# Designs tried in a protein design chat: VHH binders against EKC/KEOPS complex subunit cgi121 (cgi121). Part 92

Target 1, 174 residues: EKC/KEOPS complex subunit cgi121 (cgi121), of Schizosaccharomyces pombe (q9p7j3)
Amino acid sequence: MILPLFPETQVHVFVYENVSNCAAIHEQLISQNPIYDYAFLDAATILYKKQVYSAIIRALEDRRDEQMKTKTIHSEVILSLSPKTEISSAFRQFSMTKKSKNIVVVKIDSKLTEEEEFERLDKLVEGNRVEFSDEELQKLIDFKVLKKNYKLDPSTLENPLASILSSIALRGYS

## First folded at step 13 (VHH)

Design pf21 (from pf1 with S57D; framework vhh_7n9e_1)
Fold by ESMFold2-Fast, scan of step 13:
Structure pf21 (fold): chain B 174 residues (1-174), chain A 123 residues (1-123)
Amino acid sequence: as target 1 above (174 residues)
Amino acid sequence: DVQLVESGGGLVQAGGSLRLSCAASGFTFSAYAMYWGRQAPGKGREWVSGITWRGRDTLYASSVKGRFTISRDNAKNTLYLQMNNLKPEDTALYYCAAGLFPFSTDESDYDYWGQGTQVTVSS
């Protein structure tokens, strides 16, 4: 996707279902293997494309303005999904875990095309790639996890998009 | 009860300036990206400018870049458009809009709309 505010920034988002090697990927992330420089999200936490892109735009504004709270743009995307400013809480809520089965992978500042990135990721991720679409995301979401992460009540569950995007926009600004 | 109310339009001579305001109520203004669009007589809608949640980013249509400045005051729930060096081709109904997705020039992504304020630029 080309972002109107950041037209020079390459953004790729990939979705994998039935991933069997999340524990191995998690170990590579802990060892800081540069090949795994992506934001690896648990798909149980992502309901809409706009949720991911809202977090990306927030993270890109913070990077440009030298206001990032984390060390990399990819970790800043993970933080930006959270309604709270607590970094450790955001990673617990949204990051892929060893027990994850479906993941969303974000790459920013890729020097590769989307096709080249998917070839690289298909070698790292042992799962089935599906389209990054609201329809596919809705098959992978865990509404109990979503409700907890964004503090949704029964009334806001009828329109979770508005609550989710508002939470991303308002983090740190009441 | 969501409302966007534009003001500040009027008749101005070419080369003149106007400042438009858009007063927002009934929603959390600071959670929305805000936009100005316009519709000239006999023409379709044209996107003019947009601004993100806290004003850290702005974008302008090429036709107004360098002449118009968009800004916002979240404490006052108000959006502004400063229009300088106005041209007869700037004559249009100017409306504001709010979108929860942090930035889009596609009007189908917008959630709320104002009715507009008329700007007429004479030669």
Scores: ipSAE 0.717, ipTM 0.856, lowest interface PAE 1.4, mean pLDDT 91

Design pf22 (from pf1 with R54K; framework vhh_7n9e_1)
Fold by ESMFold2-Fast, scan of step 13:
Structure pf22 (fold): chain B 174 residues (1-174), chain A 123 residues (1-123)
Amino acid sequence: as target 1 above (174 residues)
Amino acid sequence: DVQLVESGGGLVQAGGSLRLSCAASGFTFSAYAMYWGRQAPGKGREWVSGITWKGRSTLYASSVKGRFTISRDNAKNTLYLQMNNLKPEDTALYYCAAGLFPFSTDESDYDYWGQGTQVTVSS
């Protein structure tokens, strides 16, 4: 995808269901293996494409303005999904864990083509790739997790889009 | 209720300047990307400029780039458009809009709209 505000930046988002090797991937992330330089998100926390793109735009603005709080653009995407500025809280809320079953993977500034990234990532992730679409994300979401991460009440649960995007926009202001 | 109220329009000679304001109420202004659009007499709607949540990123239509400056004051819930070197072809109704998605030139992503303020530029 090309973002109008950042037309020079390559953005790829991949979704995998029924992933069997999350524990192995998690170990590679803890060891900071550069082959795994992606944002690995638990799909239980992602409901909309706009949720992911909003976090990406926040992270890209922070990188451009030399205001990143984390060491990589991919870590900054994870932080930017959270309504709070605490790095550790954001990773606990949104990052893939050893127990994750479905994941969303974000790649920014790839030196590879989209097809080459697909081939590479398919070798790292043992699961079924599905389309990055609101329809597919809605099959993988855990509404109890979503409610806790964004502090949703019963009045916002039926249409949470506005609350989620507002939370991402307001990070560091409330 | 949600309101967007534009002001600052008027009649000005070519080469002149105007500053438009859009006062927002009834929603969390700082959570929204803000936009200026315009509609000239007998023509379709045209996107003019956009600004992200905290004013850190801006984008302009090629027709106004270098002449117009969009800005916002989140403490005052107000959006601005400074228009310099105005041309007769800038004559239009100027309206502001708010969109929760961080930036889009697609009007379907706009959640709230103002009614507009008329700008007339004489030759």
Scores: ipSAE 0.702, ipTM 0.849, lowest interface PAE 1.2, mean pLDDT 90

Design pf23 (from pf1 with R54H; framework vhh_7n9e_1)
Fold by ESMFold2-Fast, scan of step 13:
Order: structure tokens, then sequence, then C-alpha cells
Structure pf23 (fold): chain B 174 residues (1-174), chain A 123 residues (1-123)
């Protein structure tokens, strides 16, 4: 995918369901294995494509402006999903855990094609790839997790898109 | 209660300048990407420029790049378009729009629209 604001930046987003090796992936992320340089998100936290892309745009603006708060662009994407500025809180809210079943994987600045990244990532993830679409994301979301992460009430839960995107936009501007 | 109200249009000679304003009310302005579009007589709508939530990124249609400057003042809930080196081809109704997603040139992604302000550029 090419983002009009960042046309030189390659962005790939992959969705996997029924992942059986999340504990192994999590250990590789803790050890900072460079092979796993992706943003690994728990799909229970992601409802819309626009949610992911909004966080990517926030992260890319921060990188361009030399204002990143984390060490990598991928960790900055994770931070940017959060309505709060605390890094550890964002990681607890959105990162894949050992107990995750479905994941969303973001790759920024790949020198590989989407097919080549898939081939590489398929060796790391033991699960079934599904399309990155709002329809597929709706099957994997946990609305209790979403409500908690974005502080949604019953009136906003029926159509949470505006609340989610507003939270991403307003982080740090209060 | 959501409103976008454009102002600053008028008649100007080729090579001249105009500054358009779009006053926003009824929504959290700083949570929205803002856009300028235009529609010339007998033509479809054309995306002109966009700006992200806090003014850190801007994008321009090739037809206006280098001549127009988009900016915003979130404290005043106002969007601006500085138009320099105007051409007769810039004659159009100019409208602002707000969208939660930064960026889309697809009008179906816009949440709110203004009614527009007319810009006429004489030769």
Amino acid sequence: as target 1 above (174 residues)
Amino acid sequence: DVQLVESGGGLVQAGGSLRLSCAASGFTFSAYAMYWGRQAPGKGREWVSGITWHGRSTLYASSVKGRFTISRDNAKNTLYLQMNNLKPEDTALYYCAAGLFPFSTDESDYDYWGQGTQVTVSS
C-alpha cells in the first residue's frame, strides 16, 4: 500500500487467524530478534483498516519530524494506536501476547514485495492468513477489549469509528 | 449543529491572490483532517489540498502545487487556503470538508462539507 502523504514509504499489513505459536513469537519480540522487526498487534484490538492506517500516519509524521518516543517505527505504530502517551500502557493494550489467537502484522519500509514479505512472514507465523479488510477484522475483534482501550460507552459502541480515530488524532494534544 | 462556513472568495485578476477561510463549529476540529475542494462550472468536483490533524503534513493537487498553501489554526477552529498566482482556470466554487481519516481524496470518506465560496479569476 502507498499512503499519499508518504509515497516513498512501503506499507504492508497482514492478518492471521488461529495462530498457534504466539508464545514463541512473543519470546522473539522480547529478545529483539531483528527477523521479527514488525509491529505485532493483537487482532482483538483492531476493528478498522482506517484505525491501523491512522496510527501509521501518526508514527510516520513523528519519524519524519524526529519526534519518535520509541526506538523503532514499528513500536511507534503500536504507541500511536493508544489514546495515551505512556509507552508501556500502549504495548499492554495493543501488542500481541503469548495468549493471542489472531494477529495483525504491520511492516514499514520493506525492501520486499508484498508477496515476498508474506513468504517470509509465513515462516514465522503458524496461522491462516485472511484479507486485511473491515469485514475480516470484525470477525476477530473483542468488543470488551476495544471498549476498555478507547474508553467507549454504550452510546459510542454501536459506531465506534469516530471515537477510535479521534483518540488516535488527539493523543498528546489533550 | 456541525457547520463549515467558507469566506474570502471574490473577483480577482489573473496573477492576483486571495485568502480563503473556513470556520468550523460543532465538532472537535483538531480530530479531523481538513480539505479544500473546488468545482468549476460544468465540471465535476476536484480535490485541491489537504492537511492533517495538527498541520504537520499537507498535500496538494498537481494543478495548484507551488501556488496554493493550506494551513490551519486549531485554536480558532479555522482552515485557510492562500492562493497566489491565480489563473482563469482556478475559477470555481471552493469548499472545505472535514474527514476523520488523513488522507483521502475520495469524497465518500468526508464527514462534513461546506457550501463553498465563489472564486472568479478574470484574464
Scores: ipSAE 0.779, ipTM 0.882, lowest interface PAE 0.9, mean pLDDT 92

Design pf24 (from pf1 with R54Y; framework vhh_7n9e_1)
Fold by ESMFold2-Fast, scan of step 13:
Structure pf24 (fold): chain B 174 residues (1-174), chain A 123 residues (1-123)
Amino acid sequence: as target 1 above (174 residues)
Amino acid sequence: DVQLVESGGGLVQAGGSLRLSCAASGFTFSAYAMYWGRQAPGKGREWVSGITWYGRSTLYASSVKGRFTISRDNAKNTLYLQMNNLKPEDTALYYCAAGLFPFSTDESDYDYWGQGTQVTVSS
């Protein structure tokens, strides 16, 4: 899928379940190893493809306008998933941790094709790749985590898409 | 209830200008990307222009690029389309639409639609 607003920007999103080496990956991220220059998200926090793409569009607008608050576009995507502007809070709520079991990985501006990125990531992630689809994401979500991150009440948990997308859009404006 | 109400249409001569407005109510306007579309008699719907949440990004159909300007005022819950150098081919019903997910290629992602305002450009 391409983003009509950013047609020159390459965007790849990968989903892995049953990842056994999250602690090792987390250590590489803490060490800021450039080989791991991706947005590594805990799949427990992601319910919809549109959630990820809305955060990407928000981050790409910030990069284009020279208003990024973080060091990389991948960090900016993580920040953009949060309903708040606090960088550390966004990372605590959405980033993969050493205790994560399922992850969503975003790559922007790859020099590689999607197939080459698949091959690259399969060497870094010890898990099973699944389709980036709403159906697969719904199997991996933790609704308690989702509720906390987006401050959803019980009535909105039945169909939270509008609340999630609104939160991403309104971040920094109220 | 949700409403999108267009206004500002009318009859204008080729080369003239019109400014359309779309007044939104019943939803959080700034959370939605906004769009203008049009439909001429006997033709399908044609996308005209779109604008993201705070007006930071805009896109235009090639047929109107350079002649039309989309803008929004989130404090007034209003979307605008400034139409300059109008041509007979611009004759159509102009309607606005709102979508939570910006610039989707899927028509079903347009959450709300207006009824439209008629623009007629005479030669």
Scores: ipSAE 0.746, ipTM 0.876, lowest interface PAE 1.1, mean pLDDT 91

Design pf25 (from pf1 with R54S; framework vhh_7n9e_1)
Fold by ESMFold2-Fast, scan of step 13:
Structure pf25 (fold): chain B 174 residues (1-174), chain A 123 residues (1-123)
Amino acid sequence: as target 1 above (174 residues)
Amino acid sequence: DVQLVESGGGLVQAGGSLRLSCAASGFTFSAYAMYWGRQAPGKGREWVSGITWSGRSTLYASSVKGRFTISRDNAKNTLYLQMNNLKPEDTALYYCAAGLFPFSTDESDYDYWGQGTQVTVSS
């Protein structure tokens, strides 16, 4: 996808369900293997495409302005999903874990085409690719996790889009 | 309740300047991307400019780039449009809009709209 605000930045987002090797992927992320330079998110935390794109826009603004709090653009995307400014909290809330079953994978600044990134990721991820769409994300979300991460109450849980996007926009500004 | 109120329009000669304001109330202004659009006599609505939540990123239609400057003051819940080197072709009703998701040219993604302020540029 090309974002009007960042027309030079190539963005790819992939969704995998029924992933059997999350523990192995997690070990590669901890060891900082450069082959795994992506944002690996737990799909239990992502409800909307706009949620992911809002975090990407926030991260790209911070990179452009030399205000990133993390070492990579992909880590900055993970941080940007959180309503809090604490890096460790954001990673605990949104990152893929050894126990994850479904994941969302974000690639910024790929030199590869979307299809070439798919081929590369299919070698790393043992799961089924699905469309990056609100419909598919809604099958994978865990509403208890979503409620906790964004501090949603019952009145906002039925239509949480505004609360989620507001939380991403207001991170660090209250 | 939610309100967006534009002001600062008026009659100005070609080559002149105007500063528009949009006062927002009833929602968390700093959580919204803000937009200026316009509708000229006999024409459809045209997107003019947009600004992200913090004011750090801006985008302009090619017809106004270099002449107009969008800005915001989140402490005052106010959006601005500084218009320089105005042309008769800039004559239009100027309105502001708010959207949670930046940036969409699709008006269905805008959550709130103002009623507009008239700008008339004489030759």
Scores: ipSAE 0.660, ipTM 0.828, lowest interface PAE 1.4, mean pLDDT 90

Design pf26 (from pf1 with R56K; framework vhh_7n9e_1)
Fold by ESMFold2-Fast, scan of step 13:
Structure pf26 (fold): chain B 174 residues (1-174), chain A 123 residues (1-123)
Amino acid sequence: as target 1 above (174 residues)
Amino acid sequence: DVQLVESGGGLVQAGGSLRLSCAASGFTFSAYAMYWGRQAPGKGREWVSGITWRGKSTLYASSVKGRFTISRDNAKNTLYLQMNNLKPEDTALYYCAAGLFPFSTDESDYDYWGQGTQVTVSS
């Protein structure tokens, strides 16, 4: 996807289902292994493509303006998904865990093509790649997790997209 | 109950300036990216400019870059377009739009539209 506001920024998003090695990946993330410099998200928390891209735009604005609160652009994407300003809360809410089964992986500023990144990730992730689409994400979402993360009530569940994107947009301003 | 109401259009001579306003109501204005588009007589719609949630990012069509400035006041739920050095080819109906998807120049991604305000630039 080309982002009109950031046309020089390469953005790749990958979705994996039935991942068997999340514990091993989690250990590499905790150890800050540079090979794993991606945003590894639990797919249970992501319902729409627009949700991910909203967080990416927020993170890229903060990087451009020298206002990032985290050390990497990928960590800033994870923070930007959260309606809260606390970094630890955002990571707890959205990051992949040892128990995750399905993941969404974001890469920003890749020097590789999308196909080359896929080949690289295929060596790191033991799972099945599926299309980054609203259809595929809806198969992997956990609505209990989504409701908790975005504080959705029964009335907002009828249009969760508007509530989710509003939460991302308003983080720190309401 | 959502409304976007444009104002500030009118007749102006080439080289002149106009400031358009778009008053928003019925939705959380600060959660939306905002846009200006235009439609000249007998022509299709043309995207003009856009601005993100708090004005940190703006983008302009090449035809207006350097002459037009988009801005917003979230406290007033109002979007603005400052148009300087107007040309006869800027004659069009100018409308504002709101989109929750961050940041699209494709009008099919927009959620709400205004009715427009007419700008006529005489040579």
Scores: ipSAE 0.781, ipTM 0.886, lowest interface PAE 0.9, mean pLDDT 92

Design pf27 (from pf1 with R56H; framework vhh_7n9e_1)
Fold by ESMFold2-Fast, scan of step 13:
Structure pf27 (fold): chain B 174 residues (1-174), chain A 123 residues (1-123)
Amino acid sequence: as target 1 above (174 residues)
Amino acid sequence: DVQLVESGGGLVQAGGSLRLSCAASGFTFSAYAMYWGRQAPGKGREWVSGITWRGHSTLYASSVKGRFTISRDNAKNTLYLQMNNLKPEDTALYYCAAGLFPFSTDESDYDYWGQGTQVTVSS
């Protein structure tokens, strides 16, 4: 995808369902294997394409302005999804776990095409790629997880887009 | 009770300047990307400029780049457009819009719209 604000930044987002090797992937992330330099998100936490892109835009602004709070752009995307400024909390809430079944994978600054990244990821992820669309994300979301992560009440849970995007926008500002 | 109210339009001679304001109320202004658009008589709507949540990023249509400056003051819930070196072809109704997604030039992503302020540039 080309972002109008960052037209020179390559952004690829992949969605995998029925992933059987999340424990193995998690182990590689903990060991900081550079082959796994992506943001691996639990799809149970992502409801909208706009949620992911809002976090990406915030992370890219922070990188450009030398205001990143984490070591990599991919970890900054994970932090940027969170309504809170605490880094460890963001990772606990949004990162894939050993028990994850469906994941969203973000790659920023790839020198590869989308198809070349898919071929690379196909060797790392044992699952089925599906379209990055609101329709597909809605099949994978866990509304109990979403409610907890964004502190949604019953009135906002029926249509949470505004609360989610506001939380991403306002994190760290009062 | 959401309102976007534009002001600052008027008649100005080519080469002149105007500063437009858009006063926002009824929503959390700092959570929204803000935009300026325009519509000349007998023509379609044209996106002019946009600005992210705190003004850290801005973007301009090629027709106004270098002449117009978008800015915002979140403490005052106000969006601005400084228009310099105005041309007769800048004559249009100028309106502001708010969108929760940071950033889109697609009007279907906009949540709120102002009614506009008229700018007329004489030759």
Scores: ipSAE 0.777, ipTM 0.883, lowest interface PAE 1.0, mean pLDDT 92

Design pf28 (from pf1 with R56Y; framework vhh_7n9e_1)
Fold by ESMFold2-Fast, scan of step 13:
Structure pf28 (fold): chain B 174 residues (1-174), chain A 123 residues (1-123)
Amino acid sequence: as target 1 above (174 residues)
Amino acid sequence: DVQLVESGGGLVQAGGSLRLSCAASGFTFSAYAMYWGRQAPGKGREWVSGITWRGYSTLYASSVKGRFTISRDNAKNTLYLQMNNLKPEDTALYYCAAGLFPFSTDESDYDYWGQGTQVTVSS
């Protein structure tokens, strides 16, 4: 995707369902294997494409302005999904775990094309790749997790997009 | 009841300046990206400028870059457009818009629109 504010930045987002090797991927992430330099998100926490892109835009602003709170752009994307400023809370809320079944993977600043990145990720992730679309994300979301992460009430659960995007926008300012 | 109200338009000579304001109410202003667009007589809408949540990022159409400055005051729920070195070609109805998605130049991503304020630049 081309972002008007960051036209030189390559952004790729991938969705995998029925992933059988999340525990193995998690071990690679904690060992800081550079091959796994992506933001690995639990799809149970992501409802809209705009949710992911909003976090990406915030992370890219923070990187440009030398205001990142984490060590990598990918960890900054994970932090930027959270309505709270605490890094450990954000990772607990949004990161893939060894028990995850469906994942969303974000790559920023890839030297590879989207298709080449697909080929690379398909070797790392044992699951079924699906389209990054609101329709596919809505099949994978866990509304109890979403409600907890964004503190949604019954009225906002009817149309959660505004609450989610507002929470991302207002992190640290409300 | 969401409302965006533009003000500050008027008649000005070429080379002059105007400052437009857009007063927002009925929504959480600081959660929205804000935009200025314009429509000249007999023409379609043209995107002019946009600004993210806290003003950290701005973008301008090539036709106005270097002459116009977009800014916002979240404490006052107000968006501004400082227009310098105005040209007859800048004559248009100027309107503001709000989009919850933090930046898009695609109007289909915008949630709210003002009615506009007329700017006329004479040669």
Scores: ipSAE 0.767, ipTM 0.881, lowest interface PAE 1.1, mean pLDDT 92

Design pf29 (from pf1 with L59I; framework vhh_7n9e_1)
Fold by ESMFold2-Fast, scan of step 13:
Structure pf29 (fold): chain B 174 residues (1-174), chain A 123 residues (1-123)
Amino acid sequence: as target 1 above (174 residues)
Amino acid sequence: DVQLVESGGGLVQAGGSLRLSCAASGFTFSAYAMYWGRQAPGKGREWVSGITWRGRSTIYASSVKGRFTISRDNAKNTLYLQMNNLKPEDTALYYCAAGLFPFSTDESDYDYWGQGTQVTVSS
């Protein structure tokens, strides 16, 4: 995908369900294996495409302006999903864990086409690819996790889009 | 009560300048991307410019790039459009809009709209 604000930046987002090797992937991420240079998110935390793209735009602005708080653009995307600025908290809230079953994977600055990245990721991830769409994400979300991560009131849970996008926008500004 | 109120329009000669303002109230201004659009008499709406939450990123339609500058002041809940080197073709009703997602030209992504301020550029 090309973002109008960042037309020279390649962005790919992939969704996998029923992933059986999350523990192995998590170990590779802890060891900082460069082959796994992606943002690996727990799909239980992602409800909308706009949620992911808003975090990507925040991270790309921070990289352009030399204001990144983390070591990589992919870790900056994970931080940018959080309503809080504390890095460790953001990773606990949004990153995949050994026990994750469904994941969202973000790649920024790929030199590969979307299909080539799919082929590469399919060798790393033992699961079923599904479309990156609001419909598919709604099947994988955990509303208890979403409520906790964004501090949603019961009344806002019926239409949380505005609260989620506002939280991403306002991170660090109250 | 959510409101977007534009001001600063008027009559100006070709080559002149105007600064438009859009005063926002009733919502958390800093959570929204902001936009300027325009509609010439007898024509459809045309997107002009967009700006992200803190003003760190801006984007412009090709027709105004290099002549117009979008900016915002979140402390004042106000959006601006500085228009320089105006042309008769810039004659239109100028309106502002707010949307939670930064940047979309799809009007269905806009949550709030102003009524507009008229800009007339004489040759």
Scores: ipSAE 0.765, ipTM 0.879, lowest interface PAE 1.0, mean pLDDT 91

Design pf3 (from pf1 with S30T; framework vhh_7n9e_1)
Fold by ESMFold2-Fast, scan of step 13:
Structure pf3 (fold): chain B 174 residues (1-174), chain A 123 residues (1-123)
Amino acid sequence: as target 1 above (174 residues)
Amino acid sequence: DVQLVESGGGLVQAGGSLRLSCAASGFTFTAYAMYWGRQAPGKGREWVSGITWRGRSTLYASSVKGRFTISRDNAKNTLYLQMNNLKPEDTALYYCAAGLFPFSTDESDYDYWGQGTQVTVSS
């Protein structure tokens, strides 16, 4: 995807369901293997495409302005999904775990095409690719996890998009 | 209730300047990207400019780049458009809009709209 504010930044987002090797991927992330330089998110935490893109835009602003709080743009995307400024909290809330079954993978500054990145990811992820769409994300979400991460209550559940995007926007200000 | 109220329009001669304001109420202003659009009589809507949550990023339509400056004051819940070196072709109803998604030039993504303020630039 091309973002109007960052037209020179390549952004790819992939969704995998029924992933059988999350434990192996998690070990590679702990080891900081550069081959795994992506944001690996638990799909149980992502409900909308706009949720992911909002976090990406905030992360890209922070990188441009030399205000990143984490070591990589991909970890900054994970931080930017969280309503809290605490890095460890954001990673606990949104990162994939050994027990994850469905994942959302974000790549920023890819030197490869979307198809080439997918071929590369297919070698790392043992699962089925699905379309990055609100419809597919809604099949993978865990509403109890989402409610906890964004502190949603019955009054906000009717329009969770507004609460989610507001939380991303206001991180550190509210 | 949500309101976006524009002000600062008027009649000005070509080469002149105007500063538009958009006063926002009824929503968390800081959570929204803000935009200016315009519509000339008998024409479709044209996106003019946009600004992210805290003013760190801005974008302009090619037709106004270098002449217009968008800014915001989150403490005052107010969006601004400084218009310099105005041309007769800038004559239009200018409206502000708010979008929760940070950043779209597609007006279908916007959540709230003002009624607009008329800007007329004479020859």
Scores: ipSAE 0.797, ipTM 0.892, lowest interface PAE 0.9, mean pLDDT 92

Design pf30 (from pf1 with L59F; framework vhh_7n9e_1)
Fold by ESMFold2-Fast, scan of step 13:
Structure pf30 (fold): chain B 174 residues (1-174), chain A 123 residues (1-123)
Amino acid sequence: as target 1 above (174 residues)
Amino acid sequence: DVQLVESGGGLVQAGGSLRLSCAASGFTFSAYAMYWGRQAPGKGREWVSGITWRGRSTFYASSVKGRFTISRDNAKNTLYLQMNNLKPEDTALYYCAAGLFPFSTDESDYDYWGQGTQVTVSS
């Protein structure tokens, strides 16, 4: 899906499974290496394409309105996935860790095409790229992690989309 | 019991103005992006305007841009459409809709729909 609200903003989302170098990537992120200027998410926390796009839309509104709470648009996407406004909590809940196995990578304001970003990321990520689709995301999700992050009850887990999107929309307002 | 109830339609002369309201109940209004659509006799449905969760982003169809203004009041669970400089071509049934994901092109992603209020613009 294209983002009709922000048609001039380049957005690419990539999914990698069986990543063997998450510890090395994590070290590059804490060292602020500009080559790694992406949002690196743990795929265990992402169930739907709309979950990622809703967080992106929220982050882009915050950037436009000069209301970002974090230093970069990519860190703002990570914050925007959380139902809470606490930055450290959001990063612990959604960011890739040294122990992650599968990741979702978001790039905003790319100067490169999707194909060029893929070639660049292929050099940074040691794993298998899969399609950014609900079907592929459902293979990588951890429902215990999802339940904890969005405070889902057992009945909501049967179809959690509405609860997840509501949580992203209501962050900071309820 | 979810309801979206539109009001404010009527007969108006070309160049006139109308303000439509959509009263929402039975769901968490502030979690939803809101939309105004319309359907003229013998034509398909057309999205007219949309607004995100807090009113921070809006869109307008090119046919109404500059003439219509969408707004929302989350404390009152109400969506508005201010229609200025109305044209005979604006004659249609106007309905509101609610969707959790903003600006989907898939009609099935719109969770709730109103029945509509008729707007008739005479020449």
Scores: ipSAE 0.600, ipTM 0.801, lowest interface PAE 1.6, mean pLDDT 89

